# Ledger of designs, part 11: VHH binders against Origin of replication complex subunit 2 (ORC2)

Target 1, 363 residues: Origin of replication complex subunit 2 (ORC2), of Arabidopsis thaliana (Mouse-ear cress) (q38899)
Amino acid sequence: MEDIENIEEDEYGFSRNYFLAKELGGASKRSAHKLSDIHIVDEQELRETASTIEMKHSKEISELMSDYKTMYSKWVFELRCGFGLLMYGFGSKKALVEDFASASLTDYSVVVINGYLPSVNLKQVLLALAELLSELLKCKRKSSGSLSKGQETFPSRSMDDILSFLHGPQSGDKDCFICVVVHNIDGPALRDPESQQTLARLSSCSHIRLVASIDHVNAPLLWDKKMVHKQFNWLWHHVPTFAPYNVEGVFFPLVLAQGSTAQTAKTAAIVLQSLTPNGQNVFKILAEYQLSHPDEDGMPTDDLYSASRERFFVSSQVTLNSHLTEFKDHELVKTKRNSDGQECLNIPLTSDAIRQLLLDLNQ
Key: E = the ipSAE of ESMFold2; O = the ipSAE of OpenDDE; V2 = 0.75 times the mean of E and O plus 0.25 times the DockQ between their complexes.

## First folded at step 1 (VHH)

Design s30 (framework vhh_6fv0_2)
Fold by ESMFold2-Fast, scan of step 1:
Structure s30 (fold): chain B 363 residues (1-363), chain A 126 residues (1-126)
Amino acid sequence: as target 1 above (363 residues)
Amino acid sequence: QVQLQESGGGLVQPGGSLRLSCAASGFTFSSYSMYWVRQAPEKGLEWVSTISSGSSTIYYKDSVKGRFTVSRDNAKNTLYLQMNSLKPEDAAQYYCARVPSEFIITHRSGSEYDYRGQGTQVTVSS
């Protein structure tokens, strides 16, 4: 099927799904019809093929991970030379990058940013990097020249001032830097142009080195030539792992180009574990209501607000709306209109799945 | 008010095991990365382990890797450290700690911890 506005993205997404299937092995290739290049591999078949390949090739995958460990010394050298490292390839790179940092970056301070999470706040990250750098510089100076604590180098709260502090003086380039690991620099909270420009400026700071991963097919479109060659100064490393996206895949679906698949209890559990306790408790109220009222279209939003406020899980309608936006963004909750046009909230899971999820959350 | 209370320390022989616990209260425990740090007599604070809010990211000090296992129970607001194959060099006051931000920082000197508990003493007898 074709539509003018969707042609470019659909063609790219279909090509990526087909290409991804080829990486998993040719034995699982499917042809729906000789005339159709669109009906080659469906999303469920792709996921099942990936799982099957991983199970069959566990020894080869283990050997592949061992091979990457031989590259760690080279990656450290590249960071010392001022390059940013960009990891790409099929499968989750989270465990690989974290193993690299744990094994090879022990001489450096390491800050890990989970870019697959929607809650990432770059300003808070920059403030913490400035605090960490300030402390690192004081330790290096052996305190003999410090006139007063906290006055001379306290960074302002503006992004520009913080980035200027992190850049520092260029004189005497010694191996003194903080390593910043960004899982999914192409993630939902980071993919906007302003965030990407901030990360590029951060990467160009003399006291910062960046190691990032990408999974989204459109990730290369995030950057112009200046960002790639002068600010990030990317070295591209192809590191297929075939590891499952158990965490990232929930927040950052890589192979789903169209619509949403049905939410699963396992997927819901992973999302809920990333939420605040107040958010989890609001979800529990909704879940308990739905189990008690199986014949209804869902819980009215006003009733959820009243119950959540009575139990002190939310202080205002704004606080509730924040939680509901998070639930809707991750498809934990869907909205329906009842017979009176009132907004109702529904968890798109079976009653048995909701009961099990509720038991797991209540310990 | 934020409170962290460690327990489970004691006297153990080299090669023995101990399990430390940290009870947290006064904050949203499941939203914060948690840290184990230790201080031997007349030495500074040493970072030992980090665990993210969802347990998806875990780091260890090189000298304890393979011997210590950090875990957490967000429903009980409790942090754990399972310590196996204990060595005399592991003898220290062990503290449960938190940092102000929800991102993970490794290899910290200790002054940056937002909150730290009272500690629990681990003694390894020769």
Scores: ipSAE 0.014, ipTM 0.404, lowest interface PAE 6.6, mean pLDDT 73

Design s31 (framework vhh_8dlx_2; at its last look DockQ between E and O 0.12; V2 from the best seeds 0.00; counts 0 for: pae O 10.2 > 2, placed apart)
Fold by ESMFold2, look of step 2:
Structure s31 (fold): chain B 363 residues (1-363), chain A 126 residues (1-126)
Amino acid sequence: as target 1 above (363 residues)
Amino acid sequence: EVQLVESGGGVVQPGRSLRLSCAASGFTFSNYAMHWVRQAPGKGLEWIGNIYYSGSTFYNPSLKSLVTISRDDSTNTLYLQMNSLRAEDTAIYYCAKSGQTVTFYVRDSAGYMDVWGKGTLVTVSS
């Protein structure tokens, strides 16, 4: 029986990886047969595909997100049964999972782990979970209106002690659960075997329910059969959103590791090259301004409009705002207000990266 | 040295609005959740809410409709907007830095707070 289940899981896992690769590669990639080829998926192709799909089908994508809402009650039921929910599919799932939590997990305590960040610390997460559970269990004896003291309850406990506490028996007629949401359980700080073992042990704790997302095509390789079948108990939900990776893309590139200035500028150039020529030229005005004014904290939006209008790259404020929205959605610029309340725009790259970006765009 | 300095307090008429500011220094402001907490005369501390780098906010349910928390990471400043103020809102208002980073957070909870500001007094009176 276990042999049958193992064969089905392997075939199911292969089918999901094949489907993901086929979805990202389109019809021209339907004949790719080797799993090793999926490890070499070009970041440029992935980002170009995401940008093209999002721009062409924004209304259909919005309706798709609304349709996922009809599944929320089933997802809550599955969590209550003790299954882990694993969300996969093209596009950022962050907004979908957060909407699910805000709409359907309102009666539960929720802890969100931003796994796309390189500095996530699971020990600190476990300490926070232990303190939260401790407070929830005290609801039967004390007023809960006081401020929490956090780590003071478990200041030097080992990981094993914390996990043992989280796996404690339910104390009464009310089941007490904390829902843990992990954005990108396959993220850079979580991919090591020790972190995955810790997450698997966490997911098996009696007081814990887990919802996670993955974006890497090789994410299933992180887990052995025990982790999948006895600890995580994944239910796999295919939820392509085609949403941009507005936050994840800054800290956690989907395919390539950060660490090269040329690679960072190349990634930005790929996004910019998918925009209209006028959009690219508006961005170049901002970039050149920033290089010429290193002592300033960005370019005022009104000045960008005037410069862009003078050069016939935009005809109206509405057109400029459309380009600015695209830049912000791809995290190419940041906005803030100066001392007079005037909105200013800043490219969050080093001067060397901006110079390389301009060189790439002028090709 | 990690420091938080509140400002914007004062006397305000009932039904009016007031915005408080909290200037932060000595740490990477954008990496931490920030909190607002108040203490009415003769009462204990009351958590108002918090905000993460992502812009996600969580509020004390009893205050949810009256307050809005925002942040400006470029100026390292935390804000509390309060509307429809009443005499019961008279309190010292503190900002506090979370020990929780942007890497994880507890939804709808005060959480761990490791550094507090000096406070700013808000008095709501006719």
Scores: ipSAE 0.165, ipTM 0.431, lowest interface PAE 3.5, mean pLDDT 73
Fold by OpenDDE, look of step 2:
Structure s31 (fold): chain B 363 residues (1-363), chain A 126 residues (1-126)
Amino acid sequence: as target 1 above (363 residues)
Amino acid sequence: EVQLVESGGGVVQPGRSLRLSCAASGFTFSNYAMHWVRQAPGKGLEWIGNIYYSGSTFYNPSLKSLVTISRDDSTNTLYLQMNSLRAEDTAIYYCAKSGQTVTFYVRDSAGYMDVWGKGTLVTVSS
């Protein structure tokens, strides 16, 4: 009977030992080389040069990706069983997770959180999830002939209330869940304890399944035992991809690179690319307006709404406001009042940067 | 010019099947995800589903059992197969193009689509 207790300690020990081994790694010999001695190259040049580096072992990597694909069914099964999936390993896992979601989560609604972004509005995420779940539940009820309880409105509710709703009555249907894909749950925008707690609570909701990736070796330190075992309920999947961090890495300051105006535009592009197509389109409207009206304080919010609605990019003012909130959160848009007292939106980029941004978005 | 033209709509009896087509032109069809959206009389837009360039499909869970989306990149045509039609399926059906290549987004009622067809009316009546 004695032998079973020892196996649980070893799995916990390996993660702890890896972290401890890095901490016990000796006094980093302060390189006598002063940072000032480092020829700082333009970040753009550095990134461009990095992008030209031929991937070694392309065939092997391809095979590896193919192997991972054979595991997709297993991953789906694990989600169905109520586990969260935590993807870890060297390289960007974004493409892998996206491929998994697109190939295997077709029966489920998928919500994506880009944790590598500088900011993430979790409240908006929760609202979106609540709305989505509400719709799913309504559809199920209609099929069961049960009287539709009133339209639950979520925008005025607290995060706690929304989470409570998401935790809602365990519909006997184990297959009724929303998949939340979290790219870099260890990202800068999600590292704070409050965000992690919110995500943990979200993960514990009966109708939510998390698929998350981590890139930081210390990511497990973000979680306590309760979060890991009772809330997130992570199954760890080692899935090194060796893929470059082309998206995720853009938000990391390159110590060896000088930030240029070009970098700001590129960063903006990446952020925009992470937004919903509608969000991007709304932004494009704004960008085009600003380019066409360089002497104005920006586009009036009402005009943006009208234009966006006409093009079916937004269905309501609330939807537009959601996009605007995202834009503001990412510092893509600033608000000014014009001479008439109207709220106007402007992009804090040069016209050239905006043009480049639009080109990048159209690719 | 980017153009989407829906066809195949009409009056159908309940329980019947209908296949809609959407002809795309003016863009590289194979590079974009395509969507079907419908609007019932007096109701808002309802997203039906989409198909990515990979052939992967996503559906509104409420409609998944009733619809199948497919595409033919050789003919730049998007299809919507609908089965077991009900009166509630009466709507204008729109084909739409994604504004960008493949990003997973929260599917809200507000389309991820930058270009829309004019729509085709489907009326399900006895």
Scores: ipSAE 0.008, ipTM 0.302, lowest interface PAE 10.2, mean pLDDT 80
Fold by ESMFold2-Fast, scan of step 1:
Structure s31 (fold): chain B 363 residues (1-363), chain A 126 residues (1-126)
Amino acid sequence: as target 1 above (363 residues)
Amino acid sequence: EVQLVESGGGVVQPGRSLRLSCAASGFTFSNYAMHWVRQAPGKGLEWIGNIYYSGSTFYNPSLKSLVTISRDDSTNTLYLQMNSLRAEDTAIYYCAKSGQTVTFYVRDSAGYMDVWGKGTLVTVSS
């Protein structure tokens, strides 16, 4: 057992060495900005106030959660058997699913997708999974150098190419996989047929397992028979928590807030108020372009730079990149390639939510 | 400027508990995942765990039973509670800000960290 532990430590030691090297590079990074926002304090105070009510039912909730913890070993076994786990029931399941992953999936790589957020980008998730799978395969082989030489980089590849890579490795080892946790697989960014097909194809990969939650009453209508039985291979778990939707719905029940542009706009508005005035103005240019061009997949980065420079909101490409980094860090903007191969920027919000944000910014 | 300032370190006897704090400023604390990392004398960096803006925590499996990470977004403060301290827990403890997004994250890789504190020394001695 000590030899097996030493071998596993060496493989995790590779991750530690990568982390150290990456940290030494990052340690030289200089802060380009300050963030300070009264609205962040207001949201924190309101969230704290909301969290202090209904304490009288905490004992019942704790007992219910304890009962679910006794099921964790069974859920792990079901994942090892190739099933996807689908969690449903009244109340937020976010804490339960995250506790399950924290308590019972320590031997597996875990990718968490917050599907309740409108800004989820599945291509970024697929790229992260491809990198994790490449590392997982290296751990099985003593010739990490040869795997590294054969390993293709994926930043410029299509989603279909990445999915093909993820699907390619076939394994009889049912205890070697990456677990993908999807909070609200029925969420606003994921509920379209293309996203659901991508997730179903991902779930059918031999090295991928899904644990997902749903809250929308129409969630069962997302999937055809092939998706349910051959791709997701769902086991349905009724796990009512009666927990408030503190994160997913902020101050509203998720059932009412799900797909709500007002809820999405509120979260984005608080983030936007933390930005510098020039940053807010650059975001406004992007938002106005997107509303004026509803048939396009975002604003070309070169066009945003030209417009921002003309209005004196940026002095250089470096200044624009600083703002874009802030937007990306806060999930306000995604980057993607259009049909012309140009890098484009997209605000992953509904048109109504963008209109509300522009109204709030102009006040 | 973005700053992270750790505090609460010092000399502690084996078997006791210690709570470390990290004061954050210059960024929207509530929007970022935060990490604790330590470095023992003569060893590399060891990831302890992280806490996401949602409050969800993930820990290094080797340390999970010994530590608890929490945050207070109203005071922009990150905490590390350590129990049953041993001599091997002697290290410099760093807090770090995640460069990862909140729409998705990778638990096991510790992720990318773009800002670090200067660290606080914890010495466990009898």
Scores: ipSAE 0.435, ipTM 0.504, lowest interface PAE 0.9, mean pLDDT 74
ESMFold2 (binder alone), look of step 2: mean pLDDT 81; pTM 0.815

Design s32 (framework vhh_8k46_1)
Fold by ESMFold2-Fast, scan of step 1:
Structure s32 (fold): chain B 363 residues (1-363), chain A 126 residues (1-126)
Amino acid sequence: as target 1 above (363 residues)
Amino acid sequence: AVQLQASGGGFVQPGGSLRLSCAASGRTFSNYAMGWFRQAPGKEREFVSAISWSGGRTYYADSVKGRFTISRDNSKNTVYLQMNSLRAEDTATYYCAADTSGSVYVFSTPSKYDYWGQGTQVTVSS
C-alpha cells in the first residue's frame, strides 16, 4: 500500500541514533554519579542544568501534541471505516494515544493492552474482550430475554471460538465496536509469529477496531502482506512526540544496554509492579536473602527454588526459570558462582536501594 | 474523583467467616486487574489476593492461601473476598485496588481517583 512505501525509514534511524546517544550519555552520567559522590555540589549543578534543558524542549513537545489533536476526528472516521491505526515516530506515543481515546473515543468501549509489558497474555485479552462484548450485546437486546445477564462461558472455550464470537454476524450498526489500544504491538511478549497472527485475526473481527503503536526499528518485519493489508488494514500515522519512554523503556528496551549500573531502585520498582504477584514474591525472597547475607556472592539458585516452591510461588524448576529469565532480561538479577561452585543470584543494587525498593513495593 | 468502595468488614470470632466487597464508582473500572491489600496498626500494607480482569487467574499470599477466595462480577463492577477460618492475625483494615499498571485494562476518561478506597475494618477477637 502507499502508506507502507511512504514510511520514512530515516525517522527510525534518527530515533534509534538519538535514543542510543541519550542512553549512552545517561549511562556515562550515571557512572559519574558514583565518582561525584565526593562532590555533591557538582552533581546538583548538573541536575539543575539538565532540568533547564528539559523544560525548554517541553514547549516543542506541547506544540506537537496540539497539532495532533486536530487529527483526532479523522482518526475516529478511519476507525469507523474499518481501518487499524498504526502510530510511529520518535518518542513515547502512550500519552498521545490515551489522550486520543479520552477525547475522541468516549462513545465506544476502549480496552488498553500494555504490549511493552512481558506479562501480556493474549488468551486473557481475548477472554476479557469476549466478556465485554457479551455485556454490550445483552444491553442492546433489552427486549429479548434470550441472553442470561452475567452468564459467561468463555473461560472454557478455545481461542478460535472466542475470535469467532468477536467476529460474529454484523449487527448492521457500523459504530458498534470495541476499540483496542495496543501500546507497543511490537513488544517482547507479543512479537512472536503466533501472537502477531492472533492480533491480526483480532483486528479483522467485525466488533473490534485496533489502534497500535510501534517503536522497534524492525517492527514492520513482523507482518506479511495479508496481515498488513487485509487483517490489520493499517493506516500509518507518523506522530513523533520526542516524549521520554519513562514506562515503556524500562520493559521494552529500544537500545541494547550492556551496562549493569543502569538499574535504580525507582526504575526497578516500576519493572516489579508489572510482574505477576508470584514473580514479585520470588524477587522479594531473593532481596530479603541478600539483605540478610551481605557478605555472600548471592542466593544459591537451589535455595531460591526450595523457598519459592515451599510458598507455592512456583510449581516447577521451569516456572522458576521463567521468572529468572524475566529478571535477567530487565537486569534485575545477575548470576555468578560461589566458592562451592554453586550458581548464585545477585540483585545488582546497593543494600539501601534494595530496602527502598521493598518499601516502595509495599506502599 | 472516582473511588473504590470497600465494605463487609466487622467483628468476628476466630474460625469465623466474612465476605468483603469492593465496588467501583465507574462502570469502566470493573475490568481492571483487582487486588486486596491489608494493613494492621503499626505494620506496612501487605498483599492479600489478586484477580485478573477476566477472572481466569487468581493469586494469594501464602498466609491466606486455602482460607480466602477472591472472585469478581464484572456485570456489577464488584470484586469479592471470601474469608474463611479467620485468625487473630487477620485483623486489619482491608483495601481494594485497581491495577492499571497491568497488561490489560478498560480505559476510562482520565480523572484523578483513589485506587485504595477508604478500606473496611476486620477485627478477629474472642
Scores: ipSAE 0.123, ipTM 0.403, lowest interface PAE 3.6, mean pLDDT 72

## First folded at step 4 (VHH)

Design a01 (from s12 with V105F; framework vhh_6fv0_2)
Fold by ESMFold2-Fast, scan of step 4:
Structure a01 (fold): chain B 363 residues (1-363), chain A 128 residues (1-128)
Amino acid sequence: as target 1 above (363 residues)
Amino acid sequence: QVQLQESGGGLVQPGGSLRLSCAASGFTFSNYAMYWVRQAPEKGLEWVSTISTGGGSTYYKDSVKGRFTVSRDNAKNTLYLQMNSLKPEDAAQYYCARGSDEPGFYILTKAPSYMDVRGQGTQVTVSS
């Protein structure tokens, strides 16, 4: 049957064009609305086709998986050389990447991020990486006898402080690192510019290596030249599996309507109820704006300030920034730059979840 | 104690119908995606269907699309599989399974499993 070869050829050609364009030319800034919609449509079609093909061609698919296992030693070598690995191709790559890590990365600490889940918390990931790095560095320095009176305390809880800590140590040892596996680095929790920038900064740390998967070839459009060539330092691996998205399909992209988003909304409601009335009202303004402007990148910070000041919820930019810092610390709000270079704020929840939060706040 | 108990299997003629049920207990059923899997004689375990936590998204093995319908009743903690136009190839032991509750991130000490609990199964036999 030509179905599997035709699908593979089309996807390969499409992926090659996107990666080539990204490598040779400056990629245009991603539109959250249009590109996300295209991504969702393509993802659904891809998932349905992959499921159909897998069931009809299990023997051919088994041979593909066997072929990938012969490449594991090369992938480990590439990681040791300082490259990030980017896995793309038709079908779920979750099982392949996890098999690779379990079989070939046993000498390293491996942190797995399930980017298809909307509940991913990068701050918690950074803290876990900081602890692992501290352990790794202590092991390397094997001094008989402790001169330290107290326990090490990690830096301030801000994302930037933790990243600075992780970036601080420099190493010429190509075989001393922590591997971070990111399933669906283009997933709903991670696709915003701030999260992508955080992951890029992680990848640039001398003690960190990334192995990531993407399910849409337009994912590279999320990254500028610095991120691609200097921070991620991607090596692209075309690894079609034709495996169904049995786990990811429940959560991505439809997870925004049904899955852990409901629990995230309830967690957010608890946090919001602990805020001052003025803080709650500032959040309500943002939420109402987002519900009435679903096609936009979020609410411009200047517009939120104007609205909040007009309603006497804030008296100064400093007061607003205090509320925004609290929102960001609890992952209630994320920031991104729009095409005009303006800072925009968005609530990383579905419209239904935001409506539920507003209902809860009015009770 | 987490338990899954399947029922509704039996002997049917080709072209017949069966409705399988799976009663879940010991966990918050509405928080988990659920799966139907089957094992035919001398074959490995085979995925049949998936249903999302709220029931809004369903996925099927190609060979059963249009013939099988998965559904759930979160108020009754019950998963269902309606099987129509049964074929000899559908004869197998059918199991319901709970999806693993995957964290947003973890440190890899063991490969994660797609399914962490399954029931004892119910036998489906198609005679002709």
Scores: ipSAE 0.430, ipTM 0.504, lowest interface PAE 1.1, mean pLDDT 73

Design a06 (from s12 with N31Y; framework vhh_6fv0_2)
Fold by ESMFold2-Fast, scan of step 4:
Structure a06 (fold): chain B 363 residues (1-363), chain A 128 residues (1-128)
Amino acid sequence: as target 1 above (363 residues)
Amino acid sequence: QVQLQESGGGLVQPGGSLRLSCAASGFTFSYYAMYWVRQAPEKGLEWVSTISTGGGSTYYKDSVKGRFTVSRDNAKNTLYLQMNSLKPEDAAQYYCARGSDEPGVYILTKAPSYMDVRGQGTQVTVSS
């Protein structure tokens, strides 16, 4: 809102986003991104639905946003004390967080990470942060010679080396930091354990301060006690905005992302109900095996054939292959190779989703 | 080949209305946010309006809020700008423009987002 209004007089031919993308080498990765027409239509429907919701309390919402602006000085103080800020509440927090940064963090460099995008690459982010910090430290030394010399080879360094540089010496100037804004730190590109641990390590660096938002109710389950209290050092801020997820909703499931697992299981149930009884029974054997062996790469194809044949669900390997082809066509089953090189079949659903699916099939 | 073709401009009296259209071809129109920008004589390009990929989110320059409405028809690969209560200061060459892909990371600035394709434009004249 305010961010869009503030940029309207600038030169349109020169973009910060284009310039930064070129420096990070991200332009080709974004151009290679493909989305299905069906997926795009579903995301468009979600966003149109959110935008159609009439804000009957627009005055009250405006007053709410004004109240948040009175908190900005406190949030800056908290960041300077070494806390991470975690923004949660109903509605998109993108505009609020960026308004906060634009209004109150002008003394600092602010890097924004759009965690709702699947194209986010944390190594490229860390490299950009290290290069930015390097330039900030050179300016503080007031040495023009160091500004012209590209002595630092961050692209050739490990993630651990980059993080060590961002942490800096313990006796360093702690008032020199980069503020990192992460929209949807629980987003699809970031929610894996390795990425979350990297972000936690980043947040603990002396030259980094973190402001993040979450939209998923289960987001806190991403973090253990060490991550929450020692690395992120989160201060939780409840900031409902009631703003639509106009940008995020295209790429990231809404706060009801839990429903995506239920919807995937329901979609699988509909497909399975359309299969022959023998096909359904073959799938049940695979599902039951997977629930009993959660630490394995899947059920060996030979074991599935033996079990299915013993129960008369298939008469030959050809019959089994027919069922497997149908499962693969509907993305109910994926093929993987285990550590022994055997072909294994895996249902790409959570254990809870598989249990629900089995319950639905037995009704 | 990526092409944007504007139409619908013309001469209108103050308080009148015009509807601008922009026909897009050579790319998947529904994947991109679209912009309307304008340029008056001896002035730089100024942003007028933004519409999201699905049309659910719209944004406007303060001076046109309540008077202009941007919309899109993804099935027809067409962008629209309905201009009501036109003022002399709205007289300009109007261009539609395609937004760049949303970046995963950027340095926060007040600079406008990159527009990688712009049409030939359509002239709007407001005169009594």
Scores: ipSAE 0.300, ipTM 0.471, lowest interface PAE 1.8, mean pLDDT 72

